VH-VL binders against o82653r152to333. Designs and how they scored, part 16

Target 1, 182 residues: o82653r152to333
Amino acid sequence: KSLNVGIIGPPNAGKSSLTNFMVGTKVAAASRKTNTTTHEVLGVLTKGDTQVCFFDTPGLMLKKSGYGYKDIKARVQNAWTSVDLFDVLIVMFDVHRHLMSPDSRVVRLIKYMGEEENPKQKRVLCMNKVDLVEKKKDLLKVAEEFQDLPAYERYFMISGLKGSGVKDLSQYLMDQAVKKPW
Key: E = the ipSAE of ESMFold2; O = the ipSAE of OpenDDE; V2 = 0.75 times the mean of E and O plus 0.25 times the DockQ between their complexes.

## First folded at step 6 (VH-VL)

Design x11 (framework fv_pasotuxizumab; at its last look DockQ between E and O 0.11; V2 from the best seeds 0.00; counts 0 for: pae O 8.3 > 2, placed apart)
Fold by OpenDDE, look of step 9:
Structure x11 (fold): chain C 182 residues (1-182), chain A 122 residues (1-122), chain B 107 residues (1-107)
Amino acid sequence: as target 1 above (182 residues)
Amino acid sequence: QVQLVESGGGLVKPGESLRLSCAASGFTFSSYEMYWVRQAPGKGLEWVAIISSSGSTIYYSDIIKGRFTISRDNAKNSLYLQMNSLKAEDTAVYYCARGTEWFTSDYYFDYWGQGTLVTVSS
Amino acid sequence: DIQMTQSPSSLSASVGDRVTITCKASQGISNDVAWYQQKPGQAPKSLIYAASSLQSDVPSRFSGSASGTDFTLTISSVQSEDFATYYCLQHNSYPWTFGGGTKLEIK
């Protein structure tokens, strides 16, 4: 069985930390080129006869440096088209950062990705860095904020760094794997 | 131009209290989380505390928990650090610093004040 | 806590030299690393964010890179104004932690 997982989120969402924790061993970054976008492999999780591949979605990040307006637009468009290539999409963000300094762009991203269901793709919302949040009630507030988004099948509260909740996420992903040659 | 100006430092005895202030200008203060970072004489930098833009969320380093209180007054564009039960080990230059937003920049300290010296000595 | 092991603690160089400073994180921290420059009696100045992004108004001779848990600040050609103490910062997890610093001195 195999599963392709895309991870989308802002910088500092902890994407690499999560994948590092899940995979246990750093997989050499292999770039997979699609027609319009290069996806970086973050890692591969293998359990028994099941393999889960994690991919980054760099095109959705607005970088200050090096791209003109036209390039940014094209990059964003390409990034969105690539999102449909994954069996599961993890929308990840720093829940601590959200509590400290909510970014409307992050909120917009979360809402946008959660607005409409994709029949060919499962989406999950991952609130990362819960270990940094002192008041657990605050986590519940954030969960409540995004609870009505229909496209998200599940919500996860995790610490990619400390491992909290990661087991549940891993199991979920393993359960989503389908019989494919790998 | 972004400016951060710390004040309130000075010489105090162990066990005494001191309140630091940071006056911010040149940006929308209420939109930014703020930090305190300190540096002991001849030593490296050490993170102290963080406060959200609204002041509703606060985190402290373990070394100051229970003794120091970070606060802010957005109407006055001011950040504060109330330091109680001061110890000799608290002797340092205390800097206020501003955080950044993602997409346009990372979550790091982009602007620092010049710092104010706190000396705790018997 | 995440430790940032910075090396070397001190370095002597001449103007025009290539200089490399390294920080090793005790665990995975993505690219949540910033670099700062501090001159005596001054506040730290931001150089690099997100491990490899150059801060505005910072000369292009400064660069940052990341490989796993290893982070590097490079000055391609040291200038007279570059003699200072440099610090790495991880801001992936609280408490945020700095490297021990590297003092770049004139040879």
Scores: ipSAE 0.014, ipTM 0.583, lowest interface PAE 8.3, mean pLDDT 87
Fold by ESMFold2, look of step 9:
Structure x11 (fold): chain C 182 residues (1-182), chain A 122 residues (1-122), chain B 107 residues (1-107)
Amino acid sequence: as target 1 above (182 residues)
Amino acid sequence: QVQLVESGGGLVKPGESLRLSCAASGFTFSSYEMYWVRQAPGKGLEWVAIISSSGSTIYYSDIIKGRFTISRDNAKNSLYLQMNSLKAEDTAVYYCARGTEWFTSDYYFDYWGQGTLVTVSS
Amino acid sequence: DIQMTQSPSSLSASVGDRVTITCKASQGISNDVAWYQQKPGQAPKSLIYAASSLQSDVPSRFSGSASGTDFTLTISSVQSEDFATYYCLQHNSYPWTFGGGTKLEIK
């Protein structure tokens, strides 16, 4: 059984730390940000005859400098074409940074991916770096901010460095791999 | 021909309410984020609020915290701003403007209405 | 909040002059800067997006550039129709903020 998992989010959201924690082996994150849809494997989690492959999604947070109007739109749309190939999409952001200074592009990514259901792809929202949040009730405020997004099947509050909440995410992904049609 | 037409401005006293409307035409309204920007007489531009294409996500500037409500009706191609507890400081021309269709696009605010004047005075 | 410090607040120029207008962001905002032109009694008009890309129908004498947190709008040879007020906008982080404006006046 096999599950392909895409992880999207801004640089330094903690994608590599999370995948290393889940697979138990540090993998050099060689993710590249290009105007192409090249995908890099971040890691593979295996349990019995079931495996979960984690992919970075380069190019989804395309820089806006130096390109013509239509050329930039085409590059953005081309980068998004390959997102539909993943069985599960993890949308990840730094919740501590969001509480201090919300980034409008990150907010738009979360909303765009969460507003409309995709029957062929499951999506989850992952609030990373919860270990940095002083008042834990602020995490519930952020969850409430994004709660009306029907495309997200589940919300996870995690620390990719310290492992808080990571077992729940790993178990969810293994459950999805078992349920996948063959 | 993209068109945005604001209405509902006028003269009111402090503490009263007004509802602004923006009628949109010439584009697929339901695909775009929409926002309000205001400009006090003789002053600069000031961002007020944004609403996502579906209406599910809203952000406000701190200056109108809790007093204004942005909304939209995609069936009527209309954007609204409910303005409660108005203060003299809210006196401005209010513009509606079109945000973006695609969250990673680098073009924003490419069309603006002509504005509607709100005057708050005794 | 990100402050956009726009300078100068006003300036005078003759037709044919080169003009530069600067906005400085209080922190890094990548290229999430737009520039607008506003003539008296009119709504703002979009000029520049992504710090340096021209909107359609905007004359090539307009250009934008970025260096760190410093953003500039340049008019290489001012024409009579360019006398207006110019604003920068950052849209990197909420709340979105405009610069204070620069009034370009004819000498």
Scores: ipSAE 0.141, ipTM 0.660, lowest interface PAE 5.8, mean pLDDT 80
Fold by ESMFold2-Fast, scan of step 6:
Structure x11 (fold): chain C 182 residues (1-182), chain A 122 residues (1-122), chain B 107 residues (1-107)
Amino acid sequence: as target 1 above (182 residues)
Amino acid sequence: QVQLVESGGGLVKPGESLRLSCAASGFTFSSYEMYWVRQAPGKGLEWVAIISSSGSTIYYSDIIKGRFTISRDNAKNSLYLQMNSLKAEDTAVYYCARGTEWFTSDYYFDYWGQGTLVTVSS
Amino acid sequence: DIQMTQSPSSLSASVGDRVTITCKASQGISNDVAWYQQKPGQAPKSLIYAASSLQSDVPSRFSGSASGTDFTLTISSVQSEDFATYYCLQHNSYPWTFGGGTKLEIK
C-alpha cells in the first residue's frame, strides 16, 4: 500500500522540518514529474507493508511579474493538474505568523483549497510552529476562522521542529493509506 | 461593463447606525473578493474591510473592528457594510471596490464605485 | 500593523518632468505593493500591482520598482492628466494599509 501526500504552503511554512520529524531522517533530494510540474520528494514514511510518500508542491504558489490575470490563472490551472494526483493534500502555514499578521496569499490559498470538496482527494489544514504560540486559545481562534471550509477533513496543530502533534498527523496518514481501495 | 454602484450614505448623528449597499454588475460577482475603502474629507485612503468570494473569510481595519460588519449576498450581486455606533471620525466617502478572482492574482481594487458620502454630525 | 511611509507628501512639476514617489514599509512585504491614482472628486484608479507590473490600460510612462522595503513609483515624463494624488498600498498582511498619499501639483 502506498499513499502520495502533497504538501503545499509558503517556503517558510516548515515543510522539510515536518517531514524530517515524521520520517526521522533527511531524505536525499529526488523528483517526481507530473504533466506540467516536477515535485521534489521530501521524505518517505514506511511501517510494515505501508508507505507514505511526501512531496513538495512549490510550483503552486508561483508569482511572476508581468503576467496578465488570465495568464496567471492558466499557469495555476496547469499546476493544479499535478495536485490532483495526490491522495492527500496538506495545506500548511505558520500559525505564529498568522496570529501576528496574516499573510494575504496564505489566507487566500487556505480559502481556495478549502472551498470545494474533491471526492478523489483528502485535504487537511496544518497549523505549524505552534511551539512559538504562547496561548493555546489563540490556536483555537485560528481553527475557528477556517472551520466552515468544507474541503478540509481535519485540522492539525503541530510543531514540525519540536514534534508536538506530529504523531496524530502521521497516524491520520497511515489510516488513509489502509483505507485506500488498492 | 464592470459596474459598482454604492448607496445608503447620508447624514446621521453620533451613536446611530447606517447600512451601505453596493450593487455589482458586468462580472461574476460570486467569484471575486470585495472591499470597502473610505476617505475622510481632504484626507487619504483607508482600508475598511475585505470579504472573500464565498463570504467565509472576513478581515477588518482595527479602527472599525467591532462596530462595522461587512456582508454579501451573491444571489443579489450585492455587498453591504453595516455601520454601528457611528462617530464623527467615521465621516468619509465610502467606496466599494472589487478584488481578485484568483488566489495567486495580484490585481487589487481593479474597479471602484463612485463612492457614497457618510456624514456623522450632531 | 505594517506602516507605509510615503514621501514626499506633495511635489510640483511641469509637463515633461520626471517625478519619483517613494513608499517605505515598516517590515518586509515582498513585492506586495500596489499604486493608485486619484483625481479630485473621483474614485481611485489602479496603476501598478506586484510592485512593478502595469495595469492593462496604464501608459508606459508609469513604472514601479522595489528594493528591500523601499518602493518607488516613477512617471518618466509627466503629462497634464497626471496631476493627481498617488497612494501606495501594502497587501502582504492584514490589515492592509495605504501610504499617506503624494499630491502631484502643476507648477
Scores: ipSAE 0.384, ipTM 0.742, lowest interface PAE 3.2, mean pLDDT 82
ESMFold2 (binder alone), look of step 9: mean pLDDT 90; pTM 0.913

Design x13 (framework fv_pamlectabart)
Fold by ESMFold2-Fast, scan of step 6:
Structure x13 (fold): chain C 182 residues (1-182), chain A 122 residues (1-122), chain B 107 residues (1-107)
Amino acid sequence: as target 1 above (182 residues)
Amino acid sequence: EVQLVESGGGLVQPGGSLRLSCAASGFTFSDYYISWVRQAPGKGLVWVGSISSSGSTIYYAPSLKDKFTISRDNAKNTLYLQMNSLRAEDTAVYYCARETWYRSGDYPFDYWGQGTLVTVSS
Amino acid sequence: EIVMTQSPATLSVSPGERATLSCKASQSVSSYVAWYQQKPGQAPRALIYDASTRATGIPARFSGSGSGTEFTLTISSLQSEDFAVYYCQQYNNYPLTFGAGTKLELK
């Protein structure tokens, strides 16, 4: 079975570090078209006959993916409509940066993705770079800030660089792949 | 064609209330965050607040949170600003502006309405 | 809140000249800065976003640069229609904040 996982977040949220830690291997630069939008494959996690494929999503990272200004509006609209094609969407942000200097675009993204449940897609919020946060109480404060968003079924506190919390996220994803009915 | 048209401005007495509307057309209104931005005569732009696509999340400028209420009716493609306890310092042209940066990394306001003037005077 | 400081308040220039406008943030806003043009009696018009990307339909004579706390808008070879007030805005942090504006005046 396969599970398609989209990872969305701002530049430097740590997507590559997280996927490299989970899979240990980066796929050579490759892309898959979703309607009119191309998604880069970040990596593949394999366990038995189950595969979890990680994709970079458009949105906040669209410009970092090489889109020109002429195409931005049309491509972004098409790209966002394609988000529903992932079985799981991981919304990821740098929690240390959030505590020091909240990014209005990141807060908006988290709330926008968390506002409405999508019965065909599981969404999780990943607070990355917890290794940079000195006090655990500050992590709980951030979790409380976003805890009332109905679309996130799980909240993960992880360090993609050091591996903290990553096994729990990986296990969750494998469980989703096994439970996938279609 | 994307259009935003504000209405409801006018002369109000100090302490009074006023409700502004912004009618949207030419795009899927329910897919966008929209902001209110005001500009006092001869002064610069001041952000009032933003409302999420569904209307469930609203951000306000800290100085205005207890005075203003932002809401939207996606069935009518209309954004609202309820203004209470108005003072002379609230005299300004009020613009609605469409936000898009959360999707594209693009500018926060890609389309603006023409604005509606609110004058608070006795 | 993040304070955006624009300088100069007024810049007197002639058509064909180059204008450089400054915008400074009180703390880092990464590259999340936009520039707007406003003519008397009109709504603002988006010029630049993400510090350096031109909005659709904006002439090549407009360019933006900067990151962190220091940003510039440059207008090369000024045209008569460019005399207006220019605002910078950060969208890195809530509340969203604008600079006080730089007015371009005919010399």
Scores: ipSAE 0.005, ipTM 0.517, lowest interface PAE 12.5, mean pLDDT 80

Design x14 (framework fv_pamlectabart)
Fold by ESMFold2-Fast, scan of step 6:
Order: structure tokens, then sequence, then C-alpha cells
Structure x14 (fold): chain C 182 residues (1-182), chain A 122 residues (1-122), chain B 107 residues (1-107)
């Protein structure tokens, strides 16, 4: 069995730290090209006969847009269609940075990916770097901020660097792999 | 022709409430995030908040979070700003502004309405 | 919140001259700065975004530059219709913040 997992987030969201913690070592660069989009392999987690393959997905894939576009929704949807190839999409951000100074591009990414359910793909939101957050009550405020987005099946609070919460995320992904049809 | 038209402004007493509307035409309203921006007479621009395309998520300037609510009705191509507990410092022209994308997330306010004046005074 | 500081508050120039307007951010906003023009009684109009990209329909005499904390809007050969107030905005972090504006007036 295998599960293809895309990870979307800003460059410093901790994608490499998270995947390295789960798989131990980054796999040599390999690419999967779909239409005009290329995704690099971040790592492969193997447990028994099951593999979880992690792919780096550009956090913002919107193409040129602006004044005079007759149908911006179609153009935006076309830019994001390549992410639908993954079985699971992880949207990841730095929750400590969010609490100190929320990045508008990151918030828009989270909300845009969370707006519309996709029955063929599971989406989860990962609040990374929780080890840097002094007051745990602040994590609940951030979760509340994003809790009504219908496309996220699960919300994870993790530290990719320290490993907290990573086992729960890893178990969720393995469970998705074994439930997958052919 | 992209057009945004604000309405609902007027004179209101301190402590009162108002609901502003922004009617959109000439584009697919349900595909865009929209912001409210205000400008006190003779002063600069101040961002109030934004709403996503589906209307499921909002974000506000921290000082306004508890008194202002943004909503939208995509079937009517209309955006709303509910304003409660109004004070003299809320006197301003209120603009709705459309957000667009370029270069993977650059988000200028590309089209603005002409604004509606809210005056909080007796 | 990020504070945007514009200078000068007022710039007096003649048609045909070059105008340079400055905008400084209290912390790095990368290139996520937009410039707007506003004439009396009118809504703002987008001029520049991503620090240096002209918005659709904006004349080539308008140019933007800068990154990090220091940004500049330049109008290379002023036309009579360019006398207005100009605002910079950071779009990097919430809440979005604007400078107080630079008024460009006829000398």
Amino acid sequence: as target 1 above (182 residues)
Amino acid sequence: EVQLVESGGGLVQPGGSLRLSCAASGFTFSSYWISWVRQAPGKGLVWVGEINSEGSSTYYAPSLKDKFTISRDNAKNTLYLQMNSLRAEDTAVYYCARETWYRSGDYPFDYWGQGTLVTVSS
Amino acid sequence: EIVMTQSPATLSVSPGERATLSCKASQSVSSYVAWYQQKPGQAPRALIYDASTRATGIPARFSGSGSGTEFTLTISSLQSEDFAVYYCQQRSNYPYTFGAGTKLELK
C-alpha cells in the first residue's frame, strides 16, 4: 500500500524538520510532474508493507491574475488542480509566528485550501512549532480562528523539531494508507 | 466593467449601530476576497477587515474585532459591515475593496467602491 | 502591528519634474508593499504592487522600488493629473497597515 501526501506551507513552516523526524533522512531529489506542475519528494516513511510518500508542494501556486479577468475563480482553481493528485494534503504553518505577527499570505493559504471540501482528498491543518508557544491557551485561540473551515478533517498541533504531536500525525497518515482502496 | 457600490452610511448617535452594504457587479463576486477600509475626514486609510470568497472566514483589525462584523450574500452579490457600539472615532468614509492575486499571493486592492460616509455625532 | 512611515508629508513640485516618495516599514515586509493614489472626493486607485510591479493601466512614469524596510515611489515626469495623495501599504502581515500619506502639490 502507498499514500501520497502533499505538504503545503511557507518555506520556513518546518516541512523538512517534520518529514526528517518522521522518516529520519531526506530522500535524494526526485520529481513527479503533473500537467505543468512539478513536485519534489521530501521523504518516504515505510512501516511493514505500507509506504507514505511526502511531496513538497508550492504554498502559493496562483498564476497571473488582476484587473479585467472575466473568471478569476476558474483561473485560481486551475492553479490548484495539481494538489488534487495527493491522497492527503497537509497545510502547515508556524503557529508561534502567527501569534506574534500573522502573515497574510499564510492565513489566505489556510483559508483558501479550507473553503471547499474535496471528497477524493483528505486535508489537515498542521500548527507547527507549538514548542515555541508559551501559553497553551493561545493555541486554542488559533484553532478557533480556523475551526469552521469545512475542508479540514483534522487539526494537528505539533513540533516537528521536538517531536511532540508527530506520532499522532504519523498514525493518522498510516491509518489513511491502510483504508485506501487499491 | 467591475463596480463596487457602498451604501447605508449616515448620521448615527454614539452607542448606535449601522449596517453598511457593498453591491458588486461586473465580475464573479463569489470568487473574490473583499476588504473594508475606512478613512476619517482629512486622515489616512485604515484597514477594517476582510472576508473570504465563501463567507466562512473573516479577519479583523484587532481594535475593531469586538464591534464590527463582516458578512456576505453571494446569491445577492452583496457584502455587509455590521457596526455596533459606534463612537465619534468611527466617523469615516467606509470603502469596500476587492482583493486580487499575482505572483503567488501578492494581493493589491485592485478595485474600490466610492465609499459611504458614516458620521457618529448628535 | 507594522508601522508604515511616509516622507515627506507634503512635496511641492512643478509639472515635468521628478518626484520621489519614501515609505519605511518598522520591520521587514519583504516586497509586499502596494502604492495607491487618491484624489479629493475619490476612492484610492492601485498604482504599484509587489514593491515594483505596475498595476494594469498605470502609466510608465510611475515606478516603485525597494525591499525589506525601505520603499520608494518615483514619478519621472509629473503630469497635471498626478497631483494627489499617495499611500503605501504593507500586505505582509495582519493587520494591513498604511502610511499616513504624502501629498503631492503644485509648487
Scores: ipSAE 0.013, ipTM 0.641, lowest interface PAE 7.3, mean pLDDT 81

Design x15 (framework fv_pamlectabart)
Fold by ESMFold2-Fast, scan of step 6:
Structure x15 (fold): chain C 182 residues (1-182), chain A 122 residues (1-122), chain B 107 residues (1-107)
Amino acid sequence: as target 1 above (182 residues)
Amino acid sequence: EVQLVESGGGLVQPGGSLRLSCAASGFTFSGYYISWVRQAPGKGLVWVGAISYSGRSTYYAPSLKDKFTISRDNAKNTLYLQMNSLRAEDTAVYYCARETWYRSGDYPFDYWGQGTLVTVSS
Amino acid sequence: EIVMTQSPATLSVSPGERATLSCKASQSVSSYVAWYQQKPGQAPRALIYDASTRATGIPARFSGSGSGTEFTLTISSLQSEDFAVYYCQQYSNYPLTFGAGTKLELK
């Protein structure tokens, strides 16, 4: 069984930390080019006959790093073009940052991805960095903000750095590999 | 090719209601977030609110949240702004504007309608 | 809300001169600032996005710069068709906000 998982979110969402925690060992960091897009393999999780492959889907560029605008634009474009290539799409954001200073583009990304069901792809929303949130009731407020979005099958509250909630996400992905097709 | 055409403006009495329309053509309307922006005569631009591509999510300027409602009919390629409890300070040209910033990294409004004038006066 | 402050309110210049327009945000907006030109009776026209990228069809005499809280629109060698009102806008955070505008008028 095989499952291709794309992870989309802003650069500071903690995508690499999460995948490293799940996989334990990172695959060699080599970019793979298709005719029009580049996908980086973040890691591979293997258990018995089941393999889950994690791919970095270019997310929102929240800050300009001084690179040419052409490269930034291309990365953002590729994020939208490539999402349908995956069996599961993980939409990830930093919930602590959201509580302190919500970014309108991140909110729009979450709602855009969650707005309409895609029958050939499962989507989940991952609220990362919950370890940084002092009052747990604030996590419920954020969950309430996004829980009416029909495309997200599951909502996960996790700490990719500390490992909280990661086992549940990992088990969900393994279950999806078994239940495929859908 | 891409066009946005507002209509429904006119003279309305204080306390009255009015519904504006924005007819879209030349692009896949159901794929875009659209905003309403207003401009009082001789004054600057003020963002009113926005609606997601399916109509499920709406966003409003805090001062206008309970007075105005944005909706859309994707089958008719039309955007609406329902305006209630209108006051003199709501007098403005109302524009609809197409948003693309988070898809391509481009500017927030790439196409604007011509605007429709709403005058609230006795 | 993030307040966008434009200065000066009015700038009187002659054709061929350089015009420099300022836009300041009350909080950091990174590079998420757009500039619009508006002529009487017309809808706004996009000039610059992402602080410094010219929109399609915009002449090279228009240039934008800045990041964080300080932004500038520069028009080199002003042409007669450039006399208009210019607005800056941030799209970093809700609600979206515009500056009050800078009017370029003939000296």
Scores: ipSAE 0.049, ipTM 0.632, lowest interface PAE 6.3, mean pLDDT 81

Design x16 (framework fv_acasunlimab_arm2)
Fold by ESMFold2-Fast, scan of step 6:
Structure x16 (fold): chain C 182 residues (1-182), chain A 121 residues (1-121), chain B 110 residues (1-110)
Amino acid sequence: as target 1 above (182 residues)
Amino acid sequence: EVQLVESGGGLVQPGRSLRLSCTASGFTVSSNYMSWVRQAPGKGLEWVGVIYSGGSTYYAASVKGRFTISRDDSKSIAYLQMNSLKTEDTAVYYCARETWYRSGDYPFDYWGQGTLVTVSS
Amino acid sequence: DIVMTQSPSSLSASVGDRVTITCQASQDISNYLAWYQQKPGKAPKRLIYDASNLETGVPSRFSASGSGTDYTFTISSLQPEDIATYYCQQYDNYPPSGLTFGGGTKVEIK
């Protein structure tokens, strides 16, 4: 049994720290190639006969000057025409940065990915770097800001660096691998 | 029919407080972003602050710490509480709606009529 | 903050004239730009969003284009009811930097 998990978010969202914490060790860079699309392997979590593979989703996060709705839509649609679709998509952002200085590109990404359900893919919103946030009520306000987006099945508050909340996320992913439709 | 109506404007002394209301009809305020935008007499538009659908609030640097945005979802009203008013806060204050619909940003698709706030000694 | 520089500050034109207003952003705003019309004594009304998309119900004589830092708004054949001040607005920044408007262009008929 395997589960392919895509992680999308800005470069400083903490994707590698999170995957390294879930896996528990350093991971060597590797690539998966389908048709004209290449996805970098971030790490693999194995438990019993179940394997969760984490991939960076290059091309779904655009450079500052090219970040626009039309570009995101085209890139997302092109990525989803690939043979190897992700079973779960994690949309990850730095919640401390969001509270201090929200990035419009990140907010648009969260909304775009969250507004319409994909029946073949589960999506979760991951608020990373909660260890940097002094007041817990601020985390709830951010979660409430995005709570009306129907595509996100779960909202996770984590510290990929310190491991806070990571066990809940990893358990969710293992559960998805077990429930995976034939 | 979407409509926004501001109220609560008037003449106030510097250093005092005033609360503006924005009554919304034809949609639910809790499902949209509600902004306040002001316009000093004969001048351009200046964004003041916003309350997001989830309740988070953000403010322009010029009003941060003095102004507070809140809402009453049951009454469909957004508020702007203005404290420590300065003469440079004199302006017509508009409430305006921003929405995310069908993977697009739609900033300020509807505006209220505005309410005048005059801060003078 | 992203600074929006709008020009000209005012203009006078005859009915039927082509009117062009420009808006320059201090940095790339990725087409996240709206244009508003404000008639004397009235609230602003959005005419254009995402740099070039015309709002439903707005006359086709209004159009806009641009990308990056440079944007243009055009009225192909000015009508008496178009007397207004026009504003561009970027929405590429979110708080605390916030949303910023151009200085406005007052359009009057000769």
Scores: ipSAE 0.006, ipTM 0.582, lowest interface PAE 9.4, mean pLDDT 80

Design x17 (framework fv_acasunlimab_arm2)
Fold by ESMFold2-Fast, scan of step 6:
Structure x17 (fold): chain C 182 residues (1-182), chain A 121 residues (1-121), chain B 110 residues (1-110)
Amino acid sequence: as target 1 above (182 residues)
Amino acid sequence: EVQLVESGGGLVQPGRSLRLSCTASGFTFSGYYMSWVRQAPGKGLEWVGSIYSGGSTYYAASVKGRFTISRDDSKSIAYLQMNSLKTEDTAVYYCARETWYRSGDYPFDYWGQGTLVTVSS
Amino acid sequence: DIVMTQSPSSLSASVGDRVTITCQASQSISSYLAWYQQKPGKAPKRLIYDASSLQSGVPSRFSASGSGTDYTFTISSLQPEDIATYYCQQRSNYPGSGYTFGGGTKVEIK
């Protein structure tokens, strides 16, 4: 059984740290090809006969300024087409950064991906770098900010660097692989 | 056919409260963001606040703490509860629909016809 | 807040004339801009979204362009039914900061 998982978020969201913690060293030189883009494999998590393959989808982040209008629209549409090919989509952001200095592109991405349900794809929101947040109540406030987005099945609070919450996320993904149709 | 109909406007004294309703038809209300936009007589448009499909609310600084937006998806109605009204709140209040689609956000694709609120002694 | 400066505040033109309205944002809005038409006594109607996309059912004489901080709305051949006030509107990218509108441009026929 194999589960294809896309991870989307800004470059500094901690995607590599999370993947390394879950799967160890990244598998060498592998890619998933789509009609308009190629996604590099971030890593593979294996338990028994089941594999979870993690792919990077950085193309959905929009630039704020100094970029052509046509380029921005084309980039979003091409990346969006690719996202539909994954069994699970993880939308990941740095929650500490969000509390200190929200990035409008990141908030837009979270809302854009969270508003529209896709019956063939499960989506989860991962609040990463919780180890940098001193007060647990602040994490709950951020979760409450995004709790009303209907497309996210689960909300995870994790530290990809320290491993907090990662076991729950990996178990969720393995459960999705088991439930996957033939 | 998408329709939005505002009601509840009228004359109120400063410091009092008034509740506006926006009744929606012709679409699946629960899937859309709803916003309130006002226009003082002879002036331009000013965003008041929004409620997302899941219930999260956002407000303009000028009304934060005084106005509350809510929704009843079973009835396809959005509400604007206005407390501690000021003469500066005198305006036509419009409800408007917003959604987030794959190619971006679409702010206000449909508007109601508006309801007049006059705050005066 | 992002301030939207709209010019001119009013204009008078003849039927068939090309009319141009400009909108300048105090900071880059990355083409998150819409244009609305409001006829006297009526609710606003969206004509343009995403800076240049024409709303379905809107006549092709209406067009718009722009990026960053500078945006333009054009009526290629003014018709009597186009008498209205036109507003640009930006969508703020920050949580809770909301939307801001330009001051409006009143278009009248000479």
Scores: ipSAE 0.006, ipTM 0.480, lowest interface PAE 13.2, mean pLDDT 78

